# VHH binders against Thiamine-monophosphate kinase (thiL), part 42

Target 1, 333 residues: Thiamine-monophosphate kinase (thiL), of Prochlorococcus marinus (q7vei9)
Amino acid sequence: MLKEENTQEILHDLGEQEILNRLRKYMDYGQIDDDTALIKSYKKELIINTDMLVEDVHFSEITTNPNHIGWKAVATNLSDLACSGLEEVIGITVGLSAPSSTPWSWVDGVYTGIKAALNKFGGKLLGGDCSNGKQKTLCITALGTKGPLNLHRSNARPGDYLITSGPHGLSRLGLSLLLSDPITKSINVPNLLKEHAIKAHQEPQPPIKALQTLLKCKPYAMPWNAAATDSSDGLLEAIESLCRSSNCTAVVDHKNLPKHADWPSGKQWNDWCLEGGEDFELVVSLPPNWAKAWLKAMPCTKAIGRMKEGPAKAMWSNGETIQKAMDTKFEHF
Short names: E, the ipSAE of ESMFold2; O, the ipSAE of OpenDDE; V2, 0.75 times the mean of E and O plus 0.25 times the DockQ between their complexes.

## First folded at step 19 (VHH; framework vhh_7qbe_3)

Design ff4 (from ee6 with K102R; at its last look DockQ between E and O 0.52; V2 from the best seeds 0.00; counts 0 for: pae E 2.5 > 2)
Fold by ESMFold2, look of step 19:
Structure ff4 (fold): chain B 333 residues (1-333), chain A 120 residues (1-120)
Amino acid sequence: as target 1 above (333 residues)
Amino acid sequence: QLQLVESGGGLVQAGGSLRLSCTASGFEYDMGWFRQGPGKEREFVASISVSGGSTYYADSVKGRFTISRDNAKNTLYLQMNSLKSEDTAVYYCAAVYQWSTRLPKEYDYWGKGTRVTVSS
């Protein structure tokens, strides 16, 4: 008998106490033994977010491995906090449900990814729970302090610049590449773009640096208010959300679509830029002087249009309403 | 600024093994190994993402070299097995804040290098 045929460890064989013992290395000393985590008092407001990731709904073994799943779970939560004006990440809790046949290496990979994201973006693993279930599920609650900037999608005003913190469509292209979709095989996508796209899908970056730079660029005389939303459901949805919440028209110029430098030409590629999703960029509406300062301070940002008086909708500069071309909406029920 | 320090280079016979290490003053970076042979440009060897979930290898080393990282120790490793004379080079540790690639110009921080010599 070869040694390798007896080396796989699964959760059933380890049991709860051994699993907890192994998880200690991802937490501060002694924290895993407490039912609660003590959070010291803050003078600033606290913000909190909860997201659930479900196998075959939000992730799959074809496109991600456990390290990616853990990383993405943290990054997704932190993106939501960033869009609400996050100052500092305090920490997260992790609820994990998985079949008892799940290898320990899968759990260890998830927590490795979680810890790597926390180390990069801030915060601690505060605690959590593990349970047996039929389908792998992660529930992450993230807690942070709110900074001075009041970010809300209703704060856009006519005359504002519409700006995104970075390129859009990369995660959608990455997904297509990982699935070996025929559309990505029929065109020669440059290797650098392929590498960026796959990484954007597997290890997304929440827009924390973009937010920090935005804060530093605020002209002194301007109030601590701006409009923002995330782009997790795509750039067009983000723009339309700003329009609905602020009762403004967004006017977008085709030539200012926020594309990666090597992005291919054509309608398919423009549609992915507008509607691809999971890019986790900050989409912001800013008064002109603040907008110009941010664009200068952070070159990856791009002005894509202007907010105008008018009905709550997104339109092209030629007056046509921007039409949704892709079915990117996912409904659980 | 980020400080990168390589170690573990030396002389080894063809078919042998070496393990390179790179210690870093911070570890929130995608990391890579590059090498420069005599009279050649610096070339990609391997990279690993900050989460550890994604690894990439040059075709010339795939199956023989293994990149890994220990985020708790701020240390990057390159295990080099089945070494060949063409693996002789100065090996450099490199880091980039966001999304490693195989292009040296994409990396912001570099170590001073460690020499690996593979003899017949």
Scores: ipSAE 0.519, ipTM 0.823, lowest interface PAE 2.5, mean pLDDT 88
Fold by OpenDDE, look of step 19:
Structure ff4 (fold): chain B 333 residues (1-333), chain A 120 residues (1-120)
Amino acid sequence: as target 1 above (333 residues)
Amino acid sequence: QLQLVESGGGLVQAGGSLRLSCTASGFEYDMGWFRQGPGKEREFVASISVSGGSTYYADSVKGRFTISRDNAKNTLYLQMNSLKSEDTAVYYCAAVYQWSTRLPKEYDYWGKGTRVTVSS
């Protein structure tokens, strides 16, 4: 009797994307095709997002102090709201779990960071819960009002410009530096870049300003529809996400990668730019006139490519497939 | 427009201590201290993020100066210990809405400064 080894699938083997795909069956059609959930109310449209920070996954004692943890928790969630057309931040709820042995100073630090971020970007701490746990975790739910922009990943169209709101790879570099990674030790990173990278990792900025400028740059005769997501999971993932939702091909120009001015040269560093994650920039697909206006108005923006008719994939301008670098991808599971 | 007002400057003996304060009309900013000595260019002293989680120091003041902030009071501080004659300067408070580290060009708002004189 050959014992059918019931090979139980584990989350690690599935990966985040597959897990999300499987969870689709529990939700309305299209519910997870955007970075936020839209709630239609009589007076205002609300956008809501939930994100988790887990010790040793998203932060550690080595890389992130309590203030940073709180800041990141808010910033991450606001980034999602921003890429969905945020007008005003209403507030957040915080679910906190931590071991009983955790000092109060840690909790105080976290909430100090939260408060600081809310003070800067808007909103209030609306409430939450605390519990004893084996691991430090924060679960943040952010609530905002939706503005006039209809930003949906599915709105990408052939002929659109693919634009990012800022440089990519800084957070990954920052993490590497904080961890004293041999890779970053092997190169001479300018001190200013080091500081910027570390700061990008520890104190990420949601792209709210970018969103505001995007809104201002919309031509009067154009619809309010555009495609956007954030690069929290990496630039490439963001691009591919747009492609999957819109069923368009993204053609990316290798020469126009959104690199920091002092970014190291080489394949490895290009990979970090593309796949490093946690940069929290807007990745947008815009009609040409709107794109040009935004590029002109915001110098930190970069046109990195165009959308075309074709299969849902990202490719280089030379026709080659953009290959994912196996070793640089942030894994949630 | 953000208003920054420095205070706490004065005459102090070498080896002494002084605490500077900067009151801001808003406190959602990264903030920093800069100084300009006689005949010198304005130089970075210290900066602190809005959350207080990140601090940066010039090498010349590291271990002697401490930057801090009280968000509830909208006040930035610079504790200066072990002062040296070389620390004599007008100290400026600066703020920026976007993230910044140590470059003066990164900062959008500046105070009028407070004079610190260290006597030998």
Scores: ipSAE 0.826, ipTM 0.924, lowest interface PAE 0.6, mean pLDDT 92
ESMFold2 (binder alone), look of step 19: mean pLDDT 85; pTM 0.866

Design ff5 (from ee6 with T101V; at its last look DockQ between E and O 0.56; V2 from the best seeds 0.00; counts 0 for: pae E 2.2 > 2)
Fold by OpenDDE, look of step 19:
Structure ff5 (fold): chain B 333 residues (1-333), chain A 120 residues (1-120)
Amino acid sequence: as target 1 above (333 residues)
Amino acid sequence: QLQLVESGGGLVQAGGSLRLSCTASGFEYDMGWFRQGPGKEREFVASISVSGGSTYYADSVKGRFTISRDNAKNTLYLQMNSLKSEDTAVYYCAAVYQWSVKLPKEYDYWGKGTRVTVSS
């Protein structure tokens, strides 16, 4: 009787999305349907997010110095707050683990980066913890107040414009350049694009300005409700997440992909635009009047498509399903 | 409006060293140094990100100049070593909130400049 070795499922095989889905059973209904958790207090609504940075997963000595690590830790978390309608950053907590052999200069650099980001975007270092570990890791919890905008992924509606706050793929290109990836060596990347890409990867900017402009552009007679997420996991993932939460179909125009002005042409580069990740732009579903106002007010915004009634999926304007390029996605596990 | 004040300029002999400082009324900016020599256009010298994690240098100053910042003091520095006659210029401190990299037009705020003269 060959004992069917019950092959224990491992995280790698499940993927992040499936893991999150399985974790839903441990939380209240709808708790993870947004980028942040909403806490209702007596006077203010609070939004909270937790994000982790792990060595050799999210950063490495080759690509990211300690200052960058600290900066990224703050920026990534603030991006999540932004896409949930952030009004004011209160602060962050930092859980740090590192080998005992880690030099102080590394820690000092990380916290210098953290402080710099907080100085720029708002908030304070509220506290945290540190421990010896086998790997360098940061666990950041960011806390902010929620503004008047009700940004929920589920708020997307048929007829909405799908808009991004800026170009996509830059971080992925930056990473590739930093790693001296043969793919990027095979092409002539303009110097300006190269610098932008590397900077985007090492010092990402949360879309706080974009959020502020979005707020300002809301027509007076319109509700405060819109759908938004960030593109931390890629533009396509962001779009699909809106679709899943709202039960809408996203129709994306291939010609209107949010590319940098000097972005290389070709399928591979389109894939990086769509799936590169860590761009931290807002991906928003807006009613037409609001969308038009925002597009006019903020030139870096791009209308990339529309939402329609249909199954929860993203598709091209020609009716084809947007296929994921397996090789380009950042895998958390 | 952000105020930038440069200091540390002066006369120095070729091969000598000089340290420039720029004090800013705010320090949440990416910062840079530019210079304008006699009869020349303003050119990029060095820049540093707000975190200090990224630094950029003009090819002409690489290995000789070092840009740094002290966020606690709201001060930007430019350590200039191995100075050459070609380094003679008015040096300007610049700041930008949303910074791209090396172009003067990208910067939002400028100091009045400090003169550096390198004598042969």
Scores: ipSAE 0.789, ipTM 0.908, lowest interface PAE 0.6, mean pLDDT 91
Fold by ESMFold2, look of step 19:
Structure ff5 (fold): chain B 333 residues (1-333), chain A 120 residues (1-120)
Amino acid sequence: as target 1 above (333 residues)
Amino acid sequence: QLQLVESGGGLVQAGGSLRLSCTASGFEYDMGWFRQGPGKEREFVASISVSGGSTYYADSVKGRFTISRDNAKNTLYLQMNSLKSEDTAVYYCAAVYQWSVKLPKEYDYWGKGTRVTVSS
């Protein structure tokens, strides 16, 4: 049987100069021809982060397409900056490695996703490099200014409210649905929830708006200090990290777990909410008057418990230590 | 505050094609097309995520309609092929900041609509 010829352009056939020429549209005029990007002097401290997305580790053709990959690469970096008190995104650089047989449409899709995320959250594509490699890999370095808030895991105090910036469990559910995981097939998940979960996994939203609102809600008399960490490794891990760093006990109310509006009830669903990963949200510990202001100003936030004196651990309101139910921890080495 | 302006509606023979456009004053949103036929509720047609990576279609239009977006032009498109009389409706452009796919209740911003009439 005769196979129809593929008219898709690949990187090998385009060559380096044509690839660079096509990438010009994603940058400010002339930037692709510069060896460096000039960053204005700031009166504020700068923060920087580098993350990698690796094929078959962080993404695959089953779970994502190139637009998703580009978006996720930016969003992951920006979530890390948000947890350090980001004020303004200055920009990013992109290192891209891909086989020479890769279609141009794949690269174009990645950069389309990158630009869409930058357009939404701020910053510019400052530069980057493309190289031949056997495995598709993105390396993003993100640069931003740090605002006045000393945002650190060690700043929690007894009496604080424990608050999340958004719902948890959606990305883990989305991944399981995309992989057709048997555990997902054994439960009846509402169609609308399936669609939201898949979208949360493919196009995560870094907690930039939640952070901005947190800053605006600071009571005048309060110090420029708050406790926070991200929940990319799971909500329970985030809570335990706050406890360890602050030498406090977190008391969590199981009825106040930060669930999506259509999230089913039951142990399985509570376990995914508590222990699912890649929900790029803030987990914050705040004094009561700041907490109440933030909860009012930002509807997606939810008070899930209180910090109190005691050993560095997370407990249910009945006094039982919260036990890990899932073994979903990811480690590179 | 987001402004959405549809265009490209009109009268088309069955089996024909039409391309709807929606120009937006900002383009950092998930976007979709909805339609409302006479005496019917507004129904989902298609949506596309802010990155352009995720598209969704109502069963009744799958394979015939294509949603796309051009972020450089702040413009959403709906390419409508193989049109049927059932496609006659007012078509609305809609946008939402986050967490939307198919339900009109989830969309915060709406255009005024453009009329599509498919003659038999």
Scores: ipSAE 0.519, ipTM 0.814, lowest interface PAE 2.2, mean pLDDT 87
ESMFold2 (binder alone), look of step 19: mean pLDDT 83; pTM 0.851

## First folded at step 20 (VHH; framework vhh_7qbe_3)

Design ctl2 (from ee4 with E28S D30S V50S; at its last look DockQ between E and O 0.05; V2 from the best seeds 0.00; counts 0 for: pae E 19.3 > 2, placed apart)
Fold by ESMFold2, look of step 20:
Structure ctl2 (fold): chain B 333 residues (1-333), chain A 120 residues (1-120)
Amino acid sequence: as target 1 above (333 residues)
Amino acid sequence: QLQLVESGGGLVQAGGSLRLSCTASGFSYSMGWFRQGPGKEREFVASISSSGGSTYYADSVKGRFTISRDNAKNTLYLQMNSLKSEDTAVYYCAAVYQWSTKEPKEYNYWGKGTRVTVSS
């Protein structure tokens, strides 16, 4: 195959100093030239998270453009902070590794997406570093202040409601649509559902509003503790993680699966609701009075089951253990 | 539903070569090859991104095996050279949306497998 002739500026031709010079517009004046970022004193606890986004693991040019990549990089970090009880975003640092043949327009697009997400959710770009590498990779460290909620996976208790902050499976459907997956070709997905699914995949929203409402709705007599995790690895994994950390059984009602209103019926679609990833919803175990208040205050939340005394596992209401779709044997005979 | 069908397995002498194929009904996935030897768990062999631009290999096969794909033909390949008795296994084709490529439990779709036997 003959390669198309490259007519765009590439990182090799610019060099490190020019790349850093161009990145100045995404930072406070002079920040790119400092070895460190000065963070003003806080009287509150700080929380910190680091995540990597790797080409062909978390993104590809088929499913996302550079702006989406930058947005996702911020959103994934902020989702982790939200699940730790984030109050205020302080900022992020970005380590970028990319081939020297990478167009500048790609890097510029990534940082445009980063800035857009920070403008929406708070915080500043505190520092940037670029390195040569064979595969495009972003390493994001995010900083924030911790609010009053003590969120721990181990805080679930028998009798709690199991609640999610929103519908699940949308990002997975969006990915399938962007990849032209045969399953999405074999049935007619409604146009509105397609639009929501693609947006959920390309522009994920960290669950900051859900967290803020959860805090506001805490009944006076309840402790400042709740069990929570996000659903980046899928709803079922989130539920199982709560069970493992809290030594509780989760009992999930089939009829209460948190589906989009136009979600198709069928086992495959239920499996995507349970096991699809990158939804970035807050999955919470709460005492009944707090659960009721949150469900009322945030209509997008849904009670999907109850926590019970028992072994650390997820079960359907009929008593059957919830099985991952991929845990079946490859062949039976 | 994605259908994956492996072919090209068989008996081959140590030091020889064999080419496995996997035909898919759709081809927008990251794809991988896994294998299961006698009395062993499934293990990662190789994976390739949906575009074909990124490939990954287990250390045990690096330099001997080559994964490739032809998206126009919806076909994934594994070229296996310098085969050893340790390569004897059932080889599985797999597809994944979430591009963690080493863990079998992260793959969404699996073929039925094709047997490769390397004689000494």
Scores: ipSAE 0.000, ipTM 0.147, lowest interface PAE 19.3, mean pLDDT 83
Fold by OpenDDE, look of step 20:
Structure ctl2 (fold): chain B 333 residues (1-333), chain A 120 residues (1-120)
Amino acid sequence: as target 1 above (333 residues)
Amino acid sequence: QLQLVESGGGLVQAGGSLRLSCTASGFSYSMGWFRQGPGKEREFVASISSSGGSTYYADSVKGRFTISRDNAKNTLYLQMNSLKSEDTAVYYCAAVYQWSTKEPKEYNYWGKGTRVTVSS
């Protein structure tokens, strides 16, 4: 890896991955190679994750009320814990910054949402801090215990099934609807789909149940190793992340994309399915026997392809490289 | 499979300029230029990150060559200024789905190359 720093560069030009790569020099080798950090203690292994929610980046007054902001803050962090083999949620800490002119009702709403999510998914509010700032921001640190599953992106192997825990694109569609986007106005979206999409965006669900079923479906004689990540940055990004870490090629079947039953047809909508982001589903690479067991046990799961020996890339079953729609993918900077 | 097609090579006088292009059949992460002169091994010229925010150059071309990319067009560029006879080579476009590197063996995809000849 080439190390040249240009002080004239701005974060937008670098992008999240490059920024993270540059930050590696300040940490132990391999420290941030997984979705979470592993901490070994005398009793249990702990997994920890930090994630930020920023006004006008991850939420806005138009799309997300305070309760939903709190909910989303918990859900996003628990999703990362889940894809690292979470056993039990311990809790979260909350760093809050907001302008001094912010009404108390907003803060109260956020924490009400946090409490609601914790009540549903487990854990407790452990503590935190608050400060005056120029922008509303939440910094969440989530703690959990690690279970027996060893989930690392690098564990993907040729011959594995590529599986998702649910449909994709709903959150992006929800956002579009909440923003009254002309794109979604141009088509007739069924009411049920609208409801599902908006709910997916405002009340995302970490894939804890999916993880639990995955654990239960492991064949007895099989190792506890598998590859997993979440689709917070989109399905395609998740797949490519697995490929990069494992040095495998993902072959994806276009006909088996994880779409809602009423999902619109067309390239635009396919792009949202692949790159919409914030659906927080598990994306897993599993050996065939384990994969089949999981598919059978959890009907909302979908086999979307296979891993094979080859360069780190995602491709269609017809041999074509999967093209990214640059305008549809969520960018951190 | 990702296909790379180079263009823009040709004959140029020493001190002159040339711009190479590489068109990719799809999206790629890091991309780079390599060159192979007569009787020489293939050597690193320049690389660029997926976002275009990070660029790296061989010492021999630093200050003279500029690598850039247009992701919307899936095209990689190499602006070559102040060309020297030593720059004469077949120039290859390469792509990888990882971080930028100077090591040719780490790149997964290669173009067929475009010849650049610098005359004295």
Scores: ipSAE 0.000, ipTM 0.240, lowest interface PAE 16.3, mean pLDDT 88
ESMFold2 (binder alone), look of step 20: mean pLDDT 83; pTM 0.851

Design gg1 (from ee4 with E28D; at its last look DockQ between E and O 0.55; V2 from the best seeds 0.00; counts 0 for: unsure alone 58.3 < 65)
Fold by OpenDDE, look of step 20:
Structure gg1 (fold): chain B 333 residues (1-333), chain A 120 residues (1-120)
Amino acid sequence: as target 1 above (333 residues)
Amino acid sequence: QLQLVESGGGLVQAGGSLRLSCTASGFDYDMGWFRQGPGKEREFVASISVSGGSTYYADSVKGRFTISRDNAKNTLYLQMNSLKSEDTAVYYCAAVYQWSTKEPKEYNYWGKGTRVTVSS
């Protein structure tokens, strides 16, 4: 009887997408098809999101102080709410796990950061829990009201403009700088870019203003439907997620990548722009008239391409498939 | 419109200390201190993020000046130690809603300033 070595599948081999797919069986159909969950209430629709920050995965003592950790926790969750059509932030709950040896000053710093972010972007600390753990971890649940915008990845249509709300790659560069990565040391990065990059990594901004401007720019006779996601996992991943959900092909212009003004030239740096995570910008597919209005109203926005009929993939304007650079992609497991 | 009011300026001897304060009508901003000496352009001194997690200093004041904030009091501080004659200037409080670092053009709101004079 050949003992079928039950090769226990591990999370690393499955990857995030497969894990999520398997978890679908425990939920109602379609429950996790969007970046947030929609809750129907008597008067208002609610959107909720849960996100985790884990030590040595999402932050470390080298890269992120406690205030930053708290800030990032709020910013990350609000970004997800934003890409789902957020109207008003209600608040957050905080699950905190930390070793018992953790100093109070760390906890105080984290919550100071949380409070600061909530004061800026809206909402309140609603509650939470604390527990002893082996690793510092924050589990944040954010609640907001849904506005009139119906933002779903599946709403992308052929002919749409593909637009980002801001530059990409800064967080990745910031991380590299904070870690004293040799690759970043090998080039002369302007001081202003260094500071911007580090700040982008440590204190990311949710795209709430971008969302508000998007809402204001909608033509009167146009439906409230659009496709949007955030670039937390990188610009390319965001684009591909839109493609997968909508069954459209994204045609991206290499010349129009959303780069910082002082961004270094070269393939590697293009890759960081395209695949670097934690930029938390909106990536939107919009009808032409709406797109043009938004581009005009918000100068930091950039049209990077168009959607067309075809297989669910991202490609360059020259017809080549966009290839992922394995070394630049953030992996959850 | 955000209002910023500086205080704490005055005459101090070289080597002395002074603490500046800036009270803001709102406090969900990145904030900074700038200064303008006689016959000089306005220059960056220090800035601090909304959370207080990020601070930036001009090279000329590093190790001597400390920027801090009390969000509960809507007050920004600048502790100035080991003052030099070169530190003589009008000090301005500034704020910006969007994140910023050291560039004056990034800041949207400005106080009227408080004068600091360091005597030799």
Scores: ipSAE 0.770, ipTM 0.900, lowest interface PAE 0.6, mean pLDDT 92
Fold by ESMFold2, look of step 20:
Structure gg1 (fold): chain B 333 residues (1-333), chain A 120 residues (1-120)
Amino acid sequence: as target 1 above (333 residues)
Amino acid sequence: QLQLVESGGGLVQAGGSLRLSCTASGFDYDMGWFRQGPGKEREFVASISVSGGSTYYADSVKGRFTISRDNAKNTLYLQMNSLKSEDTAVYYCAAVYQWSTKEPKEYNYWGKGTRVTVSS
C-alpha cells in the first residue's frame, strides 16, 4: 500500500475514488464499477427489507465499535426476512453517510462486520453508496428468496403453542453493563451472563438457524402456514402483535419466561425479559405437533404459553392481563 | 465436523516470543485460545468474535499476547510476547457457533493442541 501504516486516514483526504477502490474487497470482482447488480433469475418469490441504523439512535461509540455496527445492521435486516419465511439470502446494498472527518478505519470496520455477517448467514454485498453527511447513518436493503412457509402474524390459532427461538432480555442487560448503569452494579451479575449479554447487544444472532429448523420439523400433513414476528421491540410487544393480528388471547406462564439460566430474580429483571428490546428472536405460534418437534430439534427454543380463544391480549395463566411496566415503545417522530 | 489445526508451538527462552496459528475448515465462528499446563485445568487465554469487533484476554496475558483472525485465510493467530515460564502449556484452538466466553465448556470444537515450553 502507498500510504504509511498506522496513519489515521480520514475520508476527506482519501477522496471518493480511493474509498471506492478500498471497498472493492468486500464485493465480487467488478461489482463496485456497475450502477446496478445483476441478480440471477429465480422461479421463487423475492422478499426485500430496508432498515436504518443512526448514530446516537441505534448505536454509539460507548456501546459498539464499527465491526459491531456493520454486523448488527446485517443481523437486523436478516431477522426481518426470517420472520417472512426467508429461504436464502441473495444479498444486500449499503448506503453509508458519514462526516468527511470520519477515519477510514471506521468505514473499514463497518464493512468488515458486514462481510463477516454475510459470510456466516449468506448473501453478497451487491452494491451501495457513500456520501458526506453530518451524522453517521447506515441504510441496508436486504434481498432474499421466500421459502415455502407462509409466516404471518395473523396465522395464530387457538390451541397453538407460543414459542420463542431464544432467551430474552440479554441485549438490554448488555446495554446496561456497557453504560455502567446503577441497577447492574447493585447486584453481582455472574460472569457468564455478563459475557452473553454484552455479545447479544453488540453482535446479535438473527434467527436463521431457528427458522431453518422450523421448516425441517414441519409435520408432513400440515399446511405451510404459521404465525411469527420478531422480538426486536420486545417480547411482550411481539406477543401482543400476534394477538392483535390473529384475534387470539395469549396465555403466558410466568414460570416459562425465556430467561437465561443465570437470570436474576426480581421485578426489574422480569420487566427486561418481557420488554427489553433488541433481542432479534422469533416469536412463533405453532400447532402442538409442530411445536413439540421444533422444541426437540432446537433446545434453545422455549414454549412460554398457549394461544386460546378470546380477546386480543396477553395475560398470565392466573387470568390477569400482562401490563407494560417500561416505556419500550420507540417512535422516531 | 469443524476441523481446527494448531501450529507454531515449540521451545523458547523466557522473554522471547512465539506466534501460534490455527487453521480452520470453516471460519464463521467465534474463536478462542485456551491452554493447559501440567496437572492444571484448561484455562482461557484469549478470544475474538467472528466480526473481529470483540477481543478478550485473561489477566495473566494482557499486554503480552495479541489474538487476531484472518477470515479470508480461515486462520486464527496468537502472538505471544514477553513469555514467562508459567506460560508453558499445551495451547488449544477452540470455536463456538454463537458467542465466545471464558468458559471452556461453552466451546463446541477443539484442536489437538500445540505445545509451548518456556525455559530459562
Scores: ipSAE 0.599, ipTM 0.851, lowest interface PAE 1.8, mean pLDDT 88
ESMFold2 (binder alone), look of step 20: mean pLDDT 80; pTM 0.837

